VH-VL binders against Translin-1 (tsn1). Designs and how they scored, part 50

Target 1, 220 residues: Translin-1 (tsn1), of Schizosaccharomyces pombe (q9p7v3)
Amino acid sequence: MNKSIFIQLQDQIDKEHSIREKLTAEVDLLDEKLRVLQLLLANCEQNLENQEEILEALEIIKSKTRGLAELASNFPYYKYNGVWDRSIQKVVYLYLLASWTGRLDKSLRPTYSLLSLSEVGQILQVPVFPEESTFHLSIEQYLHAVLSLCSELARQSVNSVISGNYHIPFEALNTIQKVHSSFQVLSLKNDSLRRHFDGLKYDLKRSEDVVYDLRIHKLV
Below, E stands for the ipSAE of ESMFold2; O stands for the ipSAE of OpenDDE; V2 stands for 0.75 times the mean of E and O plus 0.25 times the DockQ between their complexes.

## First folded at step 22 (VH-VL; framework fv_praluzatamab)

Design u6 (from u1 with heavy chain T31R K57D, light chain S32D; at its last look DockQ between E and O 0.54; V2 from the best seeds 0.00; counts 0 for: pae E 18.5 > 2, off the site)
Fold by OpenDDE, look of step 22:
Structure u6 (fold): chain C 220 residues (1-220), chain A 120 residues (1-120), chain B 112 residues (1-112)
Amino acid sequence: as target 1 above (220 residues)
Amino acid sequence: QITLKESGPTLVKPTQTLTLTCTFSGFSLSRKGVGVGWIRQPPGKALEWLANIYWYDDKYYSPSLKSRLTITKDTSKNQVVLTITNVDPVDTATYYCARSRYFVFYFDYWGQGTLVTVSS
Amino acid sequence: DIVMTQSPLSLPVTPGEPASISCRSSQSLLYDYDYNYLYWYLQKPGQSPQLLIYLGSDRAKGVPDRFSGSGSGTDFTLKISRVEAEDVGVYYCMQATQTPYTFGQGTKLEIK
């Protein structure tokens, strides 16, 4: 009455596949909403014009993230985290950006400041630093998100100058400098994170150049 | 508070179809990872798993009884229905429905069970 | 089908003494190298089964710490450090590694 070894293995493969499919479906839904929010937050000036839509998107993303967390809590974290890692990283990134630009709840952090991982967890109402077997926001996801934020800030610094918002480049530079200094004291063991961090030098230089140009042209 | 309650006939004749309904509260089958299973226990004997259904309508059946079993859900009514066709006196048992979770598949909350007797 | 074998089938115990129940499976219950899909249930007299231990060693909510589960692969053990009167009933192990989910024969714990 025993299944053969191969039949048993196939059953396990099928189960794993089914789980991944279900997780992927939820992640896909989340990703759709993330794309919308990313567009809404692509320009600091546009953030002011679309504040209602931004808030709506944030709430929807929160809901979807929590739904994913609930589903994921049924499965071993490190077996399936590859399905949602990038998406969750993006969630964290967008919330960092929303907060930094003053589009999120200002009671937690002032504008142009960086949310902590704990604060992001609190906002999303998802665990941070829990047992490895359960869904959680990871340190790596957060660090990647912070680096992504820096890249975006460097990008938006240029755009802000075009739009006549000359204060943004200074705030961006300040944030990127602080992030750069903070990362210098971290012992990064992840190759992906190291590579991503290497890109921060470019972002820093870009931001410095923008500020330098503003000063030369006496715009600030 | 999570509760489950089995309902259906307590006496069925051989060859007839047994329909049991599990009505539950305190949770929803729209919740991710949630399922409901049926387990029976003949008088004085061990437990026997019959079938499970989950939020995405995934269904699992005991292979030995698969041809006779059908499990369905009505999420809006918080009900799961199990049908057993062509019943025999050997199907006499206390039937339980219980909440299950996907992947882990344990039964953490059980109904009180309903005794079904198959007799002519 | 995976066959679950419990021993002993009858377990008379004096209150305050420890108890141990063995459960063996005909196949390994290890899944994903991290989890054993082995569960322990207690069915008290006249009641429905209740979950005690899940995934081999994790204690269910509300279960006293005198209960503990151990083992891996094909050999599992439920231990009660000090048996109380309320622990009387039939204990079942269950596997959920593959369908059909199967139960052991049950171990009837009684007070001497």
Scores: ipSAE 0.000, ipTM 0.493, lowest interface PAE 13.1, mean pLDDT 90
Fold by ESMFold2, look of step 22:
Structure u6 (fold): chain C 220 residues (1-220), chain A 120 residues (1-120), chain B 112 residues (1-112)
Amino acid sequence: as target 1 above (220 residues)
Amino acid sequence: QITLKESGPTLVKPTQTLTLTCTFSGFSLSRKGVGVGWIRQPPGKALEWLANIYWYDDKYYSPSLKSRLTITKDTSKNQVVLTITNVDPVDTATYYCARSRYFVFYFDYWGQGTLVTVSS
Amino acid sequence: DIVMTQSPLSLPVTPGEPASISCRSSQSLLYDYDYNYLYWYLQKPGQSPQLLIYLGSDRAKGVPDRFSGSGSGTDFTLKISRVEAEDVGVYYCMQATQTPYTFGQGTKLEIK
């Protein structure tokens, strides 16, 4: 009868809600730690004494990301991945930034280098190219994170002058230039990624201007 | 390797309380999304679900048996305990514990089972 | 309670030939048109059940690709493309859409 069908639909709605609540609770805990790490890394050139706090935050974020991965692997990936998508983008972004700034003690790359998607997966101990449609880092998450890194590097170029490290604007420009050329070979069908990439030219210009000013005044 | 093992009495008298312990290794109930369930199989008959418990202490019972069942866990000992009160000869079955992965989606690893006979 | 009805209850097969087992539920098992809360287990002689198929069609880890699950809503099928001697046992379908979680009565697969 029609009544039993509607009762089943309500039961399914309630299960869906419960699953999303549990996943959201884990994501909220992760987001709290992401905010802490983001603040620490935003001022890391001005606050050289914060390395232990950065390492602690990185380990907590790795632990919470793995905990989320364990919980999420109990459910259909593509039904629920929207719950964690933006937060995992930020995890990837902050690991890229920590590695680039020399603040990640377990980095697979030297300072001022860009970690690959697979290297981020190795460091976090989270799959990248799963066969089973389980929890994983997506290509789209990584590409957004790389673009966000470029925006932050352009911003930090200005602040690094205050810290007396005139080399950082040069390294930031080099990284942004490499990302720009690499993205040109991509077919960006995703509107969100295309719009994010379209903004890269402003980060590139800002970084170029900092380096130009330093070269004119013979500071680099 | 994930293993589960059932333990408890093999013979119980009617009206007594049956207590079964599932001891497992290779996974922990402190891990998010993990649970353990109990399923029984009367001799020559189909499988019958009894109860599940999950990492947040969420508990689910077969409605027809709910008044007689209690499921508990000790995460530090990797144990889950099922009690069945006021047993009757119809409760004679092989009892299995099995790992579940949140809201009883499935049972992916099973113990070897333990036969419990209820007889006067 | 959701009643799970299997057919046939006894299935004699010749090794190397295909086999098919039907499972019908009294209510829909479909969740959001993506997944069915239906599972297939094999209980080999003298052994505990083992998971073969979950969510209607996904093979469990280590299960050979000769096993496949299909169907949606109320009608489900387990197929074995080429039966081997090790496949003998009793096959159960199970639903987890609502409590009590219920099993079919079993299909005994036998070698002719």
Scores: ipSAE 0.000, ipTM 0.440, lowest interface PAE 18.5, mean pLDDT 85
ESMFold2 (binder alone), look of step 22: mean pLDDT 92; pTM 0.946

Design u7 (from u2 with heavy chain V104L, light chain L55Y; at its last look DockQ between E and O 0.02; V2 from the best seeds 0.00; counts 0 for: pae E 22.0 > 2, placed apart)
Fold by OpenDDE, look of step 22:
Structure u7 (fold): chain C 220 residues (1-220), chain A 120 residues (1-120), chain B 112 residues (1-112)
Amino acid sequence: as target 1 above (220 residues)
Amino acid sequence: QITLKESGPTLVKPTQTLTLTCTFSGFSLSTKGVGVGWIRQPPGKALEWLANIYWDSDKYYSPSLKSRLTITKDTSKNQVVLTITNVDPVDTATYYCARSRYFLFYFDYWGQGTLVTVSS
Amino acid sequence: DIVMTQSPLSLPVTPGEPASISCRSSQSLLYSYDYNYLYWYLQKPGQSPQLLIYYGSDRAKGVPDRFSGSGSGTDFTLKISRVEAEDVGVYYCMQATQTPYTFGQGTKLEIK
């Protein structure tokens, strides 16, 4: 069909728009499921009674993530990665949290430990950082997720004290300290990541304060 | 144009079951990411969220009212139904249904609301 | 439940003057440094609520730029740069960080 160059350009624009809509739809579905899991993991103590629901949510998120990966693989990654970056970061974060709290298969990693990017990729069955041309979990997404985990651990430390689980703040502090030390040796090139890292100092202080209070009361 | 309309009895006796229907147009609950929620407002008071239902039949309830609430959908009729059992005068309120979107979890389109009075 | 506290509850304003409403949450509404699950609604007299601001700072479709939302974590503010007669009504903040979704008490904006 003989089309003018401008008609062809319009067709391309329409196509790109359609692709973004499709991807956005999938991401929205994923985000909704992430919301469910987030609620389930909001408190470590409450999670003990909801293990079945947590596992179900994790599987659903895995499925949705893989579905998104499959769809995304049909299109140039660099053009559309902005559609799912934040959502995928959340996926990684929630899996880190689930693992840390012992809600994932303990055979994978011990409780109160940090999953690696490679391990998260293996669990989700999606590629990690080396393949920039196709869908993958990026280093930046992982680092953001780790920082988000630290913030959540600091928050849940307080909740654990209220519930009488005094070992959790100590484990949280230990993890946050390790993360803080590790990030100090990284050369961060991303402004967003640097800003997020600045927030870690506050999280570390919060966690330290909780542990300090527990120690003065001889609870740990 | 998106519209929602609440319907049901305007007067209910205590201990009875209240059934409200939300009929909407301009969108479908077959659309991925779409949901419908119920919010009520006692006369002169603040808003209170009750329940949400989504295209995939996922449901959310207010914990304090969960035992009395049931939300269902009929996608083919573009309707969402909310039932409240064992009503009390404290349940007197204007009841709204509203559309919820995706992960945003806000309500972007609202019905006009229907006032329900619980009285002997 | 997360408690949402608004201030003031009554806000008389002269047309053309700025207005500011505060909303405080009992828990942080920021999740993973991504979004604040804080929303602002306006309920005009005799009408249903309408969405003004989502994610704390983003204006809903059709909302005039004189409305702005700011804040993060537990403290949020809705500002109107120059109040108009059509802005009269009750403003509500709402959190969706966890169920149940909870609203503030409402702030009644009136024209002096």
Scores: ipSAE 0.005, ipTM 0.492, lowest interface PAE 12.1, mean pLDDT 89
Fold by ESMFold2, look of step 22:
Structure u7 (fold): chain C 220 residues (1-220), chain A 120 residues (1-120), chain B 112 residues (1-112)
Amino acid sequence: as target 1 above (220 residues)
Amino acid sequence: QITLKESGPTLVKPTQTLTLTCTFSGFSLSTKGVGVGWIRQPPGKALEWLANIYWDSDKYYSPSLKSRLTITKDTSKNQVVLTITNVDPVDTATYYCARSRYFLFYFDYWGQGTLVTVSS
Amino acid sequence: DIVMTQSPLSLPVTPGEPASISCRSSQSLLYSYDYNYLYWYLQKPGQSPQLLIYYGSDRAKGVPDRFSGSGSGTDFTLKISRVEAEDVGVYYCMQATQTPYTFGQGTKLEIK
C-alpha cells in the first residue's frame, strides 16, 4: 500500500467536494430568491401593487443565474450540472409564469402563451443547445418547467373564480390543452419527464371542471 | 395551416334569404374555446361585426341585426352557416368569416371574403 | 354601443419614416389586470383583414417588431417605427369589451 498516493487522492476528493460546496452555495442563494418570486406570482392577479417587487426578483434571479453560469464555466458541465438542474428548472418555470400572467415587464399584460426555450434563453442571456460542454438551459429543464406551469395554471384557475376573475380559467384550459396535445406527440423516453407528464391529466381535469362550472352558473 | 373560405350566392334579390357557408380547415369547433364569426364590409365602408358561434353552440349576434340573423354550425363538416333574412340593398357587402376565441373575442384568421350584391 | 374613433383617416408616409395611428373608444376597454380588449387589424389592398395587435399592445404571430401598440382605457395608438411598402392598407381598431363588437372607421396608410 502507498499512503502518499492515497493522500494525493484525498486532496483531489477534497477539491471536488469544495467545488460542489461552492456551486451549492450559489444555488442555495438562487433558491432563496426563487421562493420569494414564487410567492409573489402565486397571487399576482389579485395584487397588481406587487409588480415592482416581481420585477426586482426577476432581475435578481437573472443576475444570480448569470453568476452561477460564470462560476460553473470553470468546471466540467456534465460532472456538476446535477447541482443546479432543479433550480434552473424553477427559474425557467417562473419566467414562463411571469410571461403568461403579464408580470415579465411593466405592461401588466398577460400573454396567455408559452415562451419558447429560445426566448427564455434570450431573456436570461444563457445559451441553449451549445456545441460544447458549457452552462446552458437544457431541453429537459424546459419541458419540466412547462409541465410545472400547467400545474400552477390549474391552481390559479380555481382561485381566479373565487376572486371574480373569470377569464383566467379559459386561458388556463387553452394552454393546458395545447401542452397536453404537444406532449402526446413527443417520444418521451426520459422516465422523469414521462412521470411528470402523466400527472398533467390531473391539471387538465381540474381546469376543465372550473370552466364547466362557470358555464353552468353562467358566469361567462 | 389554418384557412377559412366563404361560399354562397353573389347576387340576391331584395326580400330573399341570404345563406353563407364558412368552410374551414386546420382547426376544429370541437376544440374548447374556439369559435367562428362573421363580419361584413359594405363597399367603401368600415367593417361591421355580425355574429359569432362557439364550440359549445353559444351564439352572439349584433343586436341591431339579431332579428334577421341565424348562425349555425356543423362541427363534423368544419362548417359554419350564416343566414340573413329579408335582405335589401343595404346588405350589399363583402362577407368574411374568421376564427374567434371564446372570452378573448378577437379574430385571428380570416377568410378571403365573398362579395354579395343585393339588387332590386 | 361603444364607438371607436380613428385618426387620421388618411395617412400618407414616405418609406422608412415612422407612422402613428390613434384610436379612441367611447368607454373604457379595461377589463381586469390591465387587459384592454382593443385589437388592431390591417387590410392590405385586395386582401382580407389580418390581426396585428391584440390586447392593445401584443403582436400577433408573424407580425414584424416595427409594429407596436400602446395606450390604455380609451386612448390607443398603433405605431410603425419604419414604414415599408408592404405596410400599405387600411388599419382598423376593434373593441371586444361588449357586444356589438365595433370597429373604427379605418385609417388608410399610403406611400407618398
Scores: ipSAE 0.000, ipTM 0.399, lowest interface PAE 22.0, mean pLDDT 85
ESMFold2 (binder alone), look of step 22: mean pLDDT 93; pTM 0.945

Design u8 (from u2 with light chain Y35W D58E; at its last read DockQ between E and O 0.62; V2 from the best seeds 0.00; counts 0 for: pae E 9.6 > 2)
Fold by OpenDDE, last read:
Structure u8 (fold): chain C 220 residues (1-220), chain A 120 residues (1-120), chain B 112 residues (1-112)
Amino acid sequence: as target 1 above (220 residues)
Amino acid sequence: QITLKESGPTLVKPTQTLTLTCTFSGFSLSTKGVGVGWIRQPPGKALEWLANIYWDSDKYYSPSLKSRLTITKDTSKNQVVLTITNVDPVDTATYYCARSRYFVFYFDYWGQGTLVTVSS
Amino acid sequence: DIVMTQSPLSLPVTPGEPASISCRSSQSLLYSYDWNYLYWYLQKPGQSPQLLIYLGSERAKGVPDRFSGSGSGTDFTLKISRVEAEDVGVYYCMQATQTPYTFGQGTKLEIK
């Protein structure tokens, strides 16, 4: 047995580890900014008050995402995507939420509407649907983000009612219903997506109940 | 700024009728979903819900006290009135009025409370 | 009536340490399989109660993030990640699933 074989293997292990560490470092920085934006967007009552901060956070996240994309482009996507998948999913989610709530430029997409994957890619200036060997926003990341959006919309329906914005639950329900219908025609091969989609039923029911209660009590 | 303030007698004799008024500002009972509730707290004891009234004049009472409680509102004056008949020393408590909201049913803003003592 | 049971009734805590209060209801507080009508209030010494948590897990406006509510059905928990001196007072859980609204016995949080 040639010891050189194992030396070479160890070298490869070390190289891969080094790459993962570099990527993780970038992702960690991104995650910190994502947490900030998530907090800002979680408060529907402060849409106007925090608009400047939200825009700033979005730009920072865009920059960090692009930086990550640049770094990641040096390596095979399929080998290292596990390092950033969840974070990128969150990036997409937050941009979807920002757009839906009207915190992004309304000229891009009307309020209470869902950005497409292509539109998100355009906004972030990150490729979509390229060769899988290069960094890109994946369909799976987008779909997870959409489902996360639905969960958040269901949650925000409660907050909107508290704030007296009774139209929001209707818009939320409309979006969730459309997403639900759309997902039903998709052939989901990913177990994680299937599980996540199963949770959507709960969000849909929740939103329906909120709207139902609003209607029966004639608050809208 | 939302504020509520309780007013009324601080001393009442047994068998008399206690009338408390909640005067509020920063919100209106003409707003859909808005309500006002009364909660009391005997000295050193836990909180006890008494009654709620909402924008549409819907009223809710504690079943154990329903026969003695009356809650009314004057939207134009931003006032809610609670009446308790045939008071007893057991009714000695700090009485709070608080804003409520339909669907959520929390009490998000409270008055300072007024201590009412029932004694001969 | 729905009976609300809190534990513990007395909670001495060292500043900086976490705290946890349990609230159990005699009936499920889950409404239409979506919301738990469970609330947490804090009554600081000499003050009126103030809302901390509504619908089981939603923080009221202005409430620090060190406060969190969790649970569903009949078992609920209020957690304070790092207790501060200003957190001293009596904590009450309340249910609004049905009338009458009922409160727990209260949990007195004190600084050791």
Scores: ipSAE 0.493, ipTM 0.790, lowest interface PAE 1.4, mean pLDDT 94
Fold by ESMFold2, fold request of step 23:
Structure u8 (fold): chain C 220 residues (1-220), chain A 120 residues (1-120), chain B 112 residues (1-112)
Amino acid sequence: as target 1 above (220 residues)
Amino acid sequence: QITLKESGPTLVKPTQTLTLTCTFSGFSLSTKGVGVGWIRQPPGKALEWLANIYWDSDKYYSPSLKSRLTITKDTSKNQVVLTITNVDPVDTATYYCARSRYFVFYFDYWGQGTLVTVSS
Amino acid sequence: DIVMTQSPLSLPVTPGEPASISCRSSQSLLYSYDWNYLYWYLQKPGQSPQLLIYLGSERAKGVPDRFSGSGSGTDFTLKISRVEAEDVGVYYCMQATQTPYTFGQGTKLEIK
């Protein structure tokens, strides 16, 4: 009767809870490694010759991302993608940062260049433009990662001057300017992405100020 | 690796000229953006900035003391010299030299300091 | 001259407790958005000062992450999330917006 319908609904609820628990457990393991890599990339100056550690962390993150992709591909993508969305944004961001700084072996781009969404997918061996039912890197994840990269490049501008790397602020400004111009041609209807982009002007201003000061004080 | 050390007289009489030398290692004043500054601390009191000199020989002095201060460098010897003329007992302090950066203007490495007493 | 005013001047704490030190400048120290020409130094007993925080919020190399700097414009705060015995000493804020570079009067952190 009515009971049979509710027993079927409860079985479905239990199944979905079990799936989310499995996915969350994998995401937690990935997040642990993301924190390690983020620390390594943030402290590269004080960790001379830490390139081996960075490469090891990148490989572990790639392996765990592919493991998550395999697990998630057993389930409807859009029902569960919220479980990993933020963590995958960070995977993309850290790969962009590692590539931009010349710390990603076998990068498809030279130092100071952005990897495209397709190139990140190729490096991670994860789909980018699949049918809707399979795990993939989303355009929103990539765009958020690019904006996060710009914030980090702006922050590193002042620290690169401290380290005597006076060319880095110019490369950072060039990248941020290109991202700013490219985003202006996008129709950003996602509130989260629009708010993130609205903050880019402050990163641009910080980068411009550093470059201006280098020029007027003749450090370059 | 990076060290700075102050040297000079411990006792100086009023009206004399005080000359302090900062000898450092682990960095060079030939590196663009690098500087060395002098800061003093009277016994039991707060820190007071005196002067900075940078890799390109640009110099900055505390305005209230500018007429009495001279800062110079010898890049080949890794030395910076501070001279303060016509000293007075108020100049009694521990004198520190510290590494600076033109762009950020912090003092990231400090010497141990040398106490200079000015009295008759 | 830019006047730097610290509060409190004496700060007794028990190990493991948080601590907060305030620094106020007589003029804005803002350089660019989140960067201010404000610096925090610690002078341990019998030692020379050491840099903790630069540009208002950036942690110097080797400084534990329990130290954090915040604030903008004229009002700044140094926080220690869990005070350890080795944190004892006098804390100074400094501005580098214009010469003369000026320091606060100091905050003496003591273990109770």
Scores: ipSAE 0.045, ipTM 0.635, lowest interface PAE 6.5, mean pLDDT 88
ESMFold2, look of step 22: ipSAE 0.000; ipTM 0.454
ESMFold2 (binder alone), look of step 22: mean pLDDT 94; pTM 0.952
OpenDDE, look of step 22: ipSAE 0.242; ipTM 0.700
ESMFold2, fold request of step 23: ipSAE 0.012, 0.005; ipTM 0.609, 0.555
ESMFold2 (binder alone), fold request of step 23: mean pLDDT 94, 94, 94; pTM 0.952, 0.953, 0.953
OpenDDE, fold request of step 23: ipSAE 0.443, 0.349, 0.488; ipTM 0.780, 0.738, 0.782
ESMFold2, last read: ipSAE 0.006, 0.006, 0.005; ipTM 0.531, 0.554, 0.534
ESMFold2 (binder alone), last read: mean pLDDT 94, 94, 94; pTM 0.952, 0.952, 0.951
OpenDDE, last read: ipSAE 0.423, 0.382; ipTM 0.769, 0.751

